# VH-VL binders against b7kms5, part 312

Target 1, 80 residues: b7kms5
Amino acid sequence: DTFETVRNTIRIESEVDESLRQLCHEERITKETWLEAAYLYLCEKPEELAQVIQLAQERLSQRKAIADYKRAKTMQERFL
Below, E stands for the ipSAE of ESMFold2; O stands for the ipSAE of OpenDDE; V2 stands for 0.75 times the mean of E and O plus 0.25 times the DockQ between their complexes.

## First folded at step 21 (VH-VL)

Design a_29 (framework fv_miptenalimab; at its last look DockQ between E and O 0.79; V2 from the best seeds 0.65)
Fold by OpenDDE, look of step 21:
Structure a_29 (fold): chain C 80 residues (1-80), chain A 124 residues (1-124), chain B 107 residues (1-107)
Amino acid sequence: as target 1 above (80 residues)
Amino acid sequence: QVTLVESGGGVVQPGRSLRLSCAFSGFSLSTRGVGVGWIRQAPGKGLEWVALIYWDDDKRYNPALKSRFTISRDNSKNTLYLQMNSLRAEDTAVYFCAHRVYSFPKWTSWFDYWGQGTTVTVSS
Amino acid sequence: DIQMTQSPSFLSASVGDRVSITCKASQDIKSYLAWYQQKPGKAPKLLIYAASTLQSGVPDRFSGSGSGTDFTLTISSLQPEDFATYYCQQLNHWPLTFGQGTKLEIK
């Protein structure tokens, strides 16, 4: 994973993915190795891991809210 | 065997500075996952976390003290430091240094060993 | 900040008694909780970490339970050397915070 798109089973928000891709390119690493390293690093700092988990929960909530909104909008448009 | 020994405490006037030291053995602060922190205890009061330093020199502070206190280390001497500036009467306490460890399977940390503490008294 | 509230602040008991100390967190701290014992003029001693794991060398009459916001330290049969002050600590959020302490006195 350099600057090219790679196959993965993880869906990442497009802007975040692009930024991460750029970072990995600059640092000559891959998104995969970055994720692995980041997780292991945070495991060594569980005090920080807890904070990241909270942020991840917030992001998940936002994703759900957006998805719900899109569904509602689509439904509304179908009945207009 | 992990041991920590604090020193540098004494009686100082408000506004003065003091540097505490914590000499430790039985572990290295260069070892991944290791941390060492300062915790203080005012006379007759409970415990208050002051600061923490990780093996990678990353530091965390109690927000109430961050502007006046600085945690640092000297790995070559296996010594932890706490620089305290602009001391106040409310800083009067026994200051403990403690060894911080973590567990990967448990995704948690704790302070497993503590020094006996050094007393700091701030008075006019 | 996460507030840690211990109950009771003072506890009188006799040797042989079963005693429990409660620690309540103002927020969910998962299992990021430790219990310490402190005797007068001495350094705190770790008893329990990760809410329920007994530190090596600590007698098994000590046990910890709970998760989320409610935690309990239990001494199944109080021994003379157990009269001390006990503190809980959360390690889930900065700043790390302690309970106000529970002083266990001999009745």
Scores: ipSAE 0.683, ipTM 0.900, lowest interface PAE 0.7, mean pLDDT 95
Fold by ESMFold2, look of step 21:
Structure a_29 (fold): chain C 80 residues (1-80), chain A 124 residues (1-124), chain B 107 residues (1-107)
Amino acid sequence: as target 1 above (80 residues)
Amino acid sequence: QVTLVESGGGVVQPGRSLRLSCAFSGFSLSTRGVGVGWIRQAPGKGLEWVALIYWDDDKRYNPALKSRFTISRDNSKNTLYLQMNSLRAEDTAVYFCAHRVYSFPKWTSWFDYWGQGTTVTVSS
Amino acid sequence: DIQMTQSPSFLSASVGDRVSITCKASQDIKSYLAWYQQKPGKAPKLLIYAASTLQSGVPDRFSGSGSGTDFTLTISSLQPEDFATYYCQQLNHWPLTFGQGTKLEIK
């Protein structure tokens, strides 16, 4: 067998995705290989991986807050 | 068998500089995933992390010490250095170097082997 | 900075006793914690890494447990060679920090 892969979909904020697509294009790599390389590299430095996880948690909270705001604004507009 | 041996300690006056050495065997700093840290212990006190160097020469410092302390290495001698400048009385301590390893499936690291330390005394 | 607080700071016990030392982190450090033993005038020795994994060559009377912010080192039956100072260390946040130590003395 060849290298086994899993097909997934992910949602990335538009500005982040645009920047990442441009980087991958310039470097002649794919988002998938970039993700794999970044994860494996950080596993060799778990003290730094921990910092990336902290940032990921902050971004998750930010995304939840934005979603909550949009939901509240939509409900407000429906009752005006 | 991993071994580390510190040297270069002594009695120095405040404001002076001192370079500590850590000679090691049983591993290479060129091996991916390897690191070495410096940890110090003031008389009668606990342990304080000073700095860490990775195999790729990436370095991390205790922010309180970063302006005065520099970690470096000489691969040809299997030796790590800690340059300590503008020494103060509070820098008086035993300085240990320690081998750092990591675990892929546990996503963490630790210091598995330590040297016996070298003593630095900063006094007038 | 992450503060690591050990309890008790000092304890006195007899050979054969079961003792526990706790370590509390000021915020979540997952399981990224190590325990070290240090005898006077000697270098620290690793006992446990990743909160609960026993280092090779360490007697199985030592065990570690906990995750998040609360961690425990247990010695099930004290031996004469176990009287020492014990330190926890977190490895989840820069700067790396140690607890203040727990000095275990023989009665």
Scores: ipSAE 0.521, ipTM 0.857, lowest interface PAE 1.8, mean pLDDT 91
ESMFold2 (binder alone), look of step 21: mean pLDDT 90; pTM 0.934

Design a_3 (framework fv_miptenalimab; at its last look DockQ between E and O 0.74; V2 from the best seeds 0.65)
Fold by ESMFold2, look of step 21:
Structure a_3 (fold): chain C 80 residues (1-80), chain A 124 residues (1-124), chain B 107 residues (1-107)
Amino acid sequence: as target 1 above (80 residues)
Amino acid sequence: QVTLVESGGGVVQPGRSLRLSCAFSGFSLSTRGVGVGWIRQAPGKGLEWVALIYWDDDKRYNPALKSRFTISRDNSKNTLYLQMNSLRAEDTAVYFCAHRVYSFDKWTSWFDYWGQGTTVTVSS
Amino acid sequence: DIQMTQSPSFLSASVGDRVSITCKASQDIKSYLAWYQQKPGKAPKLLIYAASTLQSGVPDRFSGSGSGTDFTLTISSLQPEDFATYYCQQLNTWPLTFGQGTKLEIK
């Protein structure tokens, strides 16, 4: 067996990223190990994982609404 | 061979307290991902979840009962307790403890083994 | 709280019949549902977890299906020992909640 990893990129809200980066620095861990640990811990408590999913859905909706608003504003400005 | 055995039930007057015990074997509550729940059943009625304790001592309660009921454990005796305070007539029920497990790849849990229950009767 | 509504509340059937019991959740619970059988004076016994996975030692005449809000427990060939009350339970949202039960009587 090898330690197999997947390469990916993630876009995180700036204030959240700054806070997470500071935490990881202070604790001498990386963002990816924090992400893995958080997911594995929550999988052992699926009843709690559901609350995290609810929050994630709310944040996704907020990001979509902001993106839609910016796109509409850009379209309006293009034709003025 | 998971087993759970409840005890400590009885007849008690409203306003009094009672502590139930759940003695278990065939598993350890220190094992990651394991939990034990309390579920009750009033006479002729359905099942109602009361509380859950996780292997790391994290606890969750039915919010209707949280102000009066407390779950705790003694791992050296493989025993859980349900402390019930300010008992009311509607707390009359058979109280079960049940072993809780989870699935990593199905993202859910369930109660796979149950004790036979202990009866609490709150009557003036 | 998520309301779990079972139908029917009471079911009478003959040995050998195929019967179905439904459970409807007031909100999407994905597949985070278990089915239990309870005989009078006894503790509940797990039949199905994760909506459709059969518990070890449960006869294969029992099956579960559904996801989201609509779930079904099916007994493909009813046996006399299947006389019991059946409960569904959601494990998606606190507090954990059960359906009101379906009492199955054998004719």
Scores: ipSAE 0.513, ipTM 0.860, lowest interface PAE 1.7, mean pLDDT 91
Fold by OpenDDE, look of step 21:
Structure a_3 (fold): chain C 80 residues (1-80), chain A 124 residues (1-124), chain B 107 residues (1-107)
Amino acid sequence: as target 1 above (80 residues)
Amino acid sequence: QVTLVESGGGVVQPGRSLRLSCAFSGFSLSTRGVGVGWIRQAPGKGLEWVALIYWDDDKRYNPALKSRFTISRDNSKNTLYLQMNSLRAEDTAVYFCAHRVYSFDKWTSWFDYWGQGTTVTVSS
Amino acid sequence: DIQMTQSPSFLSASVGDRVSITCKASQDIKSYLAWYQQKPGKAPKLLIYAASTLQSGVPDRFSGSGSGTDFTLTISSLQPEDFATYYCQQLNTWPLTFGQGTKLEIK
């Protein structure tokens, strides 16, 4: 598989980004057009939107927790 | 103008099957964003959502009924169907079909037009 | 499942009265709420969608408010044709669920 390096305006978790990149490559689309299409699709099926939002909130919480942990660890290392 | 007309109701014995039809006009179920659903109402009771079908043939069911009921469509006939199997006394109700729409700016859907319903009676 | 609880289940009022019907969701449903009116032997009629948007053709004496878990349908001045049963419906989470209904009767 060959992948094209692109600049992202948003940060995506590395494993998710890799998987999405691969999918887009196979389907001959871009991450941008995929995101656009996915959002529009969910807008057309708002009954599904709540589930995606909940998942997004959970992921955000996880990101925050990881960031907090890393900060704490860095601080500890500075005082050792 | 959107119109929906249900048919196929009747009196059946428990364990039997029945297929309801909903003929609609004024819209196409092939139009992106369109949905049509079944909602039922037991005698003297409230409304209960049964199933929904989207323009792309994606389907959603009330979990309590999913194993026995199947929603389907025939776009060429502008007709919605509800196949009901293993009917029970508690399935006795007026069955409505309803047109489902959504809004991009409000991120929600609703049922804007309803048929007059068809009556299903399940009794021994 | 999300439980929708309407209050009151029965309401008696007179023509000209201001009446309010409450709908409470067992969990946050944002503004994904619709109100319907049903008269005996007739199909439900959409009144309000997205919690507060009035359906085209519905008299402006009807209004909806609320978000999250608490919602209200208000009829500012009750008309003779408004005596009916009203239902709220959440469209946030599968399965879609309705309130048990509020029967508005003439006093």
Scores: ipSAE 0.721, ipTM 0.909, lowest interface PAE 0.6, mean pLDDT 95
ESMFold2 (binder alone), look of step 21: mean pLDDT 92; pTM 0.942

Design a_30 (framework fv_miptenalimab; at its last look DockQ between E and O 0.76; V2 from the best seeds 0.00; counts 0 for: pae E 2.2 > 2)
Fold by ESMFold2, look of step 21:
Structure a_30 (fold): chain C 80 residues (1-80), chain A 124 residues (1-124), chain B 107 residues (1-107)
Amino acid sequence: as target 1 above (80 residues)
Amino acid sequence: QVTLVESGGGVVQPGRSLRLSCAFSGFSLSTRGVGVGWIRQAPGKGLEWVALIYWDDDKRYNPALKSRFTISRDNSKNTLYLQMNSLRAEDTAVYFCAHRVYSFSKWTSWFDYWGQGTTVTVSS
Amino acid sequence: DIQMTQSPSFLSASVGDRVSITCKASQDIKSYLAWYQQKPGKAPKLLIYAASTLQSGVPDRFSGSGSGTDFTLTISSLQPEDFATYYCQQLNHWPLTFGQGTKLEIK
């Protein structure tokens, strides 16, 4: 009768998280139910899921580039 | 069991229109995750995807055909349609409709049951 | 568009032979590939989905393998009823595309 759940932690870019939080508040849903619904919907249309995966790969690349920049800047500051 | 039957094919002159029908049974197009596609095969050639309609009435088209072909449905008759306008000689083919399903755990779809096709011939 | 290239285009083999047909995608399509059999004058029939999963009612002599860009359909012991043209299809990118076909003739 009840759903078993798993507790997870994730990091989301602040602008994206703020927008998602506002949407969930306005629609009277939770972030976790939104995530579940989005995933289940895309699983029913795998042809569209593939395009979401492409976007996710692009965002991962962007996050890596930002991390590399920050690490390089920190290294320069340690040698001044 | 799933069955699909195409009809509405025939011989027409270039520039004319035809409307194909796909009557189906053994599934509901209103069931989540279900879809139906149109695929065509020119004489002696391979298979070419034409269009897909999802259970929620969302539609996708082969970009080469999108300006001339429209998919629609009538849920009360368990029938879907392919309207083909401005027909050209290269549209000559057998047109199949096919039941589309998906896998949650494999993240893909496929066409598991096909009709026997209806023949469209565009000739002057 | 994703080009699906089958090899060989034509194959002649004897009953009892093990045969393989390959399908190469122009881009990574993961495991999102189906195989179909089409006999002359008939509709295609699904054999394999998700690259390697047999459709219900398909004989165990058929198997599929591969992921990414390279896929193989294998018939382990060819039967007379396996005379047909075989097509692969990718379902990872719009528009959905098929390979050009492999015609299998029984000697």
Scores: ipSAE 0.449, ipTM 0.844, lowest interface PAE 2.2, mean pLDDT 91
Fold by OpenDDE, look of step 21:
Structure a_30 (fold): chain C 80 residues (1-80), chain A 124 residues (1-124), chain B 107 residues (1-107)
Amino acid sequence: as target 1 above (80 residues)
Amino acid sequence: QVTLVESGGGVVQPGRSLRLSCAFSGFSLSTRGVGVGWIRQAPGKGLEWVALIYWDDDKRYNPALKSRFTISRDNSKNTLYLQMNSLRAEDTAVYFCAHRVYSFSKWTSWFDYWGQGTTVTVSS
Amino acid sequence: DIQMTQSPSFLSASVGDRVSITCKASQDIKSYLAWYQQKPGKAPKLLIYAASTLQSGVPDRFSGSGSGTDFTLTISSLQPEDFATYYCQQLNHWPLTFGQGTKLEIK
């Protein structure tokens, strides 16, 4: 992967993706290798992994809330 | 075989400092995934986690003790240290060092081997 | 902090008995739980990790079960050498915390 052209098989929040892309560019790594390394690192420190899982759950909840809001708004607009 | 041997315990007055050592063999603290921790036990009481050091020198502390205790290592000597400052009567305990391991498949860690402990007594 | 509460604190039993010690976590700790055995004047000994995995060299009369907040250590047939104090420990959140211990005594 390069800074300018990357392929993602997962959806990442735009601001987070941009930040991560920048980091990977500066460190001459890829998002894929970063994710792999990060996961393996956390597996080696499962005491920390639990904290990351909690954060991930919170982010998922936020995504769902936003999605629900957007759907509701769209529905309202259709019946105005 | 993994072995850990604590030393440095003794009788000290409140406010003083003491450094404990844990000499270990059968493993290296430079090995990825390895950790070593301190756990203490007051007389007639239960176990209390004190601190943990990882192979990469990352450290974790019991918040209640972080300001006074410092965990460190010397890989060349296969020795773990616990610097204890501003000692209090409530710090009186047997101090154990323990080998920490983890499992990729189980996403958890545990202390599989423990030393016999060294006794610290803080009294005026 | 995650509070680990063991029950009972004291247990009297006889050789051959089936005994169970429970450990309750104040929060969900998944399976990040270990059990230790400690005899007077000795270092703790690991019995179970990951809630239910038996440590190598530990007799299979010891077993661990549970997940989330409720955990149990079971000794299927108590042996003379099993009279000791047992501790559970959670490794899910900092700071790592132990139960207060369960002293298993001879009846």
Scores: ipSAE 0.735, ipTM 0.910, lowest interface PAE 0.6, mean pLDDT 95
ESMFold2 (binder alone), look of step 21: mean pLDDT 91; pTM 0.936

Design a_31 (framework fv_miptenalimab; at its last look DockQ between E and O 0.77; V2 from the best seeds 0.65)
Fold by OpenDDE, look of step 21:
Structure a_31 (fold): chain C 80 residues (1-80), chain A 124 residues (1-124), chain B 107 residues (1-107)
Amino acid sequence: as target 1 above (80 residues)
Amino acid sequence: QVTLVESGGGVVQPGRSLRLSCAFSGFSLSTRGVGVGWIRQAPGKGLEWVALIYWDDDKRYNPALKSRFTISRDNSKNTLYLQMNSLRAEDTAVYFCAHRVYSFEKWTAWFDYWGQGTTVTVSS
Amino acid sequence: DIQMTQSPSFLSASVGDRVSITCKASQDIKSYLAWYQQKPGKAPKLLIYAASTLQSGVPDRFSGSGSGTDFTLTISSLQPEDFATYYCQQLNHWPLTFGQGTKLEIK
């Protein structure tokens, strides 16, 4: 369902997920079909794919940085 | 068989406009995944990408030329166009149109067929 | 922009020779590279795409290799019809860019 949480291993940032959910609702599609369509579209325009990959790499880096920060903070709190 | 034939080239003065045409056969620009592009070659020089148009009418331009050049299509005529405005001496070149294809497996595209080109000369 | 630099710009060889042309990208372009052959007054002809895939109809004496920033076009045994100018092109980063070309001349 468009507005329901799907069972998968994909974790999406909450704000992005909400925005995407809204978009899918308005367009009467699902996040799954949107993802599939988006990927296929980019495959058809590989000249654009590089930009998306770069953005994805940046987002991954940010996730890692946040995770590292949280771990460090937790450790700090444990020893104070 | 894919074929592309350019036309519309000629001698023009700086500041003038010219529209090139590329008549193609063997494929349709309405077919998903298809693209057609313009590539030019100055006398005795290398190749320079000018513009690309996709099946969905999405367009990409060489940033150096975007302000003066416009790529368009007429699917009913299987024809690609390049509108060139404010022409300069440095625009003197043979202009090729080329068929663009892609691969899902390789995540890349290429120009598999090229026309013979049409010559544009910009001189006072 | 991604700069594509070919080496050498000029190459003299004889029929039967093994020749290699190098193309270097200013940044990582994975395998998103094509090779073209152009003879005087003619349209470019696709030889290789995706760095190493031979275009249908192209003789197998042509081969492409490399990934990332360094690429090579090889002609295993040069034929008379192979004397031409060769260009590499990256196709996955705007703007699309070509190498400056390598003119292969008969010695």
Scores: ipSAE 0.728, ipTM 0.909, lowest interface PAE 0.6, mean pLDDT 95
Fold by ESMFold2, look of step 21:
Structure a_31 (fold): chain C 80 residues (1-80), chain A 124 residues (1-124), chain B 107 residues (1-107)
Amino acid sequence: as target 1 above (80 residues)
Amino acid sequence: QVTLVESGGGVVQPGRSLRLSCAFSGFSLSTRGVGVGWIRQAPGKGLEWVALIYWDDDKRYNPALKSRFTISRDNSKNTLYLQMNSLRAEDTAVYFCAHRVYSFEKWTAWFDYWGQGTTVTVSS
Amino acid sequence: DIQMTQSPSFLSASVGDRVSITCKASQDIKSYLAWYQQKPGKAPKLLIYAASTLQSGVPDRFSGSGSGTDFTLTISSLQPEDFATYYCQQLNHWPLTFGQGTKLEIK
C-alpha cells in the first residue's frame, strides 16, 4: 500500500552538486526525482544512454586518478 | 503487423533533389521508445545507416550525409520523409526505412521490421 | 566511427553443416549488436539482437554469442533457405554502422 523506495548514499562532485541543486530548486523537484526521470528517459533511447555510460566511465576513472594523486601527494608532503 | 513501404525513388541527374516517403502501419511514431531509420545499400555493396527519427522528433544523421539529407514526418498520414539534396552518383542505392525498437532490460535497440526499399539512381 | 569487420567475406558450405560467421568491432560495443539476414533482392531480416537474443519466429538453428569486440553468428545445421548475406550492426556509438557482409552459398 505504500510507495516503495530504496535509501542510498551517493557522493557527487561539489561543483556538479551545486549546479544540480540550483536546477532542482528552480524547477521545484528533488535530486532523486531528477535521477529517476533522467534514467527512465535515457532507457528509451539506449543509443544516448550508451554515450552517458561512456562519460560516466571517464568520470569514474578521473575520480580514481585524482584520489590516488591526492593520497600520494599527501603522503609525500608528510614524510618528506 | 508492422509494415513499412518506401516510395519516391527514381532516376535523377546529379545536383538535383529527391524526396523519399515511408508509409507505415501497425505502430505510431508518437509511441514512446519508437523510432524509424533510413538505411541505404549501394549496388553490390553493404548497408549504410542514413538517419533516425525518434518518437519525440529528435533526429540523428550519418555525419557524411547530414549537410544534404533531412528526415521529417507527417503524423496525420503515418508517413516520414527523407529529403535528399545535391544528389551525387555515390548516393545511388536502394533506400530502406526500418522500425526501431528498444529494450529497457537489455539497454539496447535494433531494427526489427524493414520495408522493401525504393531505388534511387543518380546518373547523367 | 566504429568499424565492424566480418569474416569471412564469402563462405560455401553444405546442407547440414555447422557454420560460424564472425564480426569484430574496432572498439568495445558491449553486447549492443544485431545480426541481419538479407536474401537477394529483399530487405534485411532481423535474426539476433543484443548479441545473443533470438528474434521471435527465427529458427533455433541460429544463435549469437560474444561481447566486447568479438561476436559470432552460428547456424547449427544449414538449410537450403539459409543462402543469403549476413550483416552485423553495432548500436552503441553514433553513427550506427554495419559490417561489410558475409555471403553464404549452400552447395
Scores: ipSAE 0.501, ipTM 0.855, lowest interface PAE 2.0, mean pLDDT 91
ESMFold2 (binder alone), look of step 21: mean pLDDT 91; pTM 0.934

Design a_32 (framework fv_miptenalimab; at its last look DockQ between E and O 0.72; V2 from the best seeds 0.00; counts 0 for: pae E 2.6 > 2)
Fold by OpenDDE, look of step 21:
Structure a_32 (fold): chain C 80 residues (1-80), chain A 124 residues (1-124), chain B 107 residues (1-107)
Amino acid sequence: as target 1 above (80 residues)
Amino acid sequence: QVTLVESGGGVVQPGRSLRLSCAFSGFSLSTRGVGVGWIRQAPGKGLEWVALIYWDDDKRYNPALKSRFTISRDNSKNTLYLQMNSLRAEDTAVYFCAHRVYSFEKWTGWFDYWGQGTTVTVSS
Amino acid sequence: DIQMTQSPSFLSASVGDRVSITCKASQDIKSYLAWYQQKPGKAPKLLIYAASTLQSGVPDRFSGSGSGTDFTLTISSLQPEDFATYYCQQLNHWPLTFGQGTKLEIK
């Protein structure tokens, strides 16, 4: 397990990734196996899956908002 | 074949406690994905979910009842329990236990088999 | 909580009729819906799960449709044994909730 940001198609927020890495280290598992296990667990408890999906949607919305803000700011700076 | 049989119902006074049992067969509550729940039905009324217990002993409750009701299991006896405390008149109902299944493909779980229910009457 | 509203609450029909019962959710529940049939003094019986999947052993005259907030249970040709009360239930949001029920009576 590494402390580097995921460089694959999956990008995780740095603070979350760090926390997850720490958890995996302590539990002697990998992020990959954790993700697999978590998904399977949630599939067996779909009522909980619904909550996770909602949270994931919120996080995605936040990411988009931040990205939009950064773009807008960059544009403003170019025309000052 | 899945079967569930409720017992323990009766007439009790308000404020008293009662424990219901659900003896089941045809499945194991230790099997991953399996759950068993309680659903009640007041006389002439609809269905109300009470609680659910998963194979891993994780539990979920109707928020309106969580403080007074406790769901539990004994796998060695294939029996589900519902401990009801501080009973009220509005708790009068037929109490059903039901087998819960899940589907990975459909990302959902449902109650596919139900017991015949046991009647609880709370009255002065 | 997610409110499930069935329509109508009472329905009178004759043998052979095509009947439909509607269930509306107060919010999007995708396809996480089940339909149950209950006869007086009996346990509920699962008919449909995941909105449109027929439970094994249930006659194919029963069908479920819909997604999101609007769902329908249809009986293509009503049989004498179909007169009962029907309930919808949303499956994936705590607390689990049922519709108030639809009593299907013989005309």
Scores: ipSAE 0.357, ipTM 0.842, lowest interface PAE 1.3, mean pLDDT 93
Fold by ESMFold2, look of step 21:
Structure a_32 (fold): chain C 80 residues (1-80), chain A 124 residues (1-124), chain B 107 residues (1-107)
Amino acid sequence: as target 1 above (80 residues)
Amino acid sequence: QVTLVESGGGVVQPGRSLRLSCAFSGFSLSTRGVGVGWIRQAPGKGLEWVALIYWDDDKRYNPALKSRFTISRDNSKNTLYLQMNSLRAEDTAVYFCAHRVYSFEKWTGWFDYWGQGTTVTVSS
Amino acid sequence: DIQMTQSPSFLSASVGDRVSITCKASQDIKSYLAWYQQKPGKAPKLLIYAASTLQSGVPDRFSGSGSGTDFTLTISSLQPEDFATYYCQQLNHWPLTFGQGTKLEIK
């Protein structure tokens, strides 16, 4: 049977994206099938899924901190 | 019915090795999503997780034990092993094996069936 | 490592009482917690998984609640067979860890 898909966009850090694209090319798969397979695999090992979630939370926090710093720096420079 | 039976316990001196067995029925360790864990309980104490093996032979260990303890299996006998090396007095405990399952919808696992345990005593 | 702290360590109660046992995680574990019952000389028995879902065959006098760091096991009307030691376990972080146990004794 065919399955329905949902179209969406995501932003991936460029160095991570480059590595993932190379892997998918070498394995003759697509990023979307890799994402689907990774999620389904981790759901069968929820103890490992939890580790991935922890790492994702840390990466999200890092992105937020960098954005806040850049905004503060831009504000400071406005007074010169 | 899921059953697990541990064996191979006994009295050993410190520094020696011992191999525990977990013979199980009512499930296959080759079934996707299935795992078996080892949990131990020192006399009069609580439960401590030792290790987990997944259906694809992936293994996880309690970091305090990983240098001395190894899981392996023999699918032809439907049996799991725990090799315990360099035994110490603190390893004295009842060792349980337990069937691990998961929920796709709840994103978590748990140990639903346990064996009755085998006793390891490490004594000079 | 996530520490799981149960309260109380010992609890004395009578048949027919309502009791609650708490389990506190040192970090957020969402709802990834199980409760087990253990009688002397026996293996643990699963009661509740995913914080609040009752295992098949467990009487509905047992219930679980909570999320994040604070969890509660409640027994609404104690029966003679409920006097045992109860353990919580988190399944959100490696290594998997148990609470130290709560021994429920007759009064």
Scores: ipSAE 0.411, ipTM 0.836, lowest interface PAE 2.6, mean pLDDT 91
ESMFold2 (binder alone), look of step 21: mean pLDDT 91; pTM 0.935

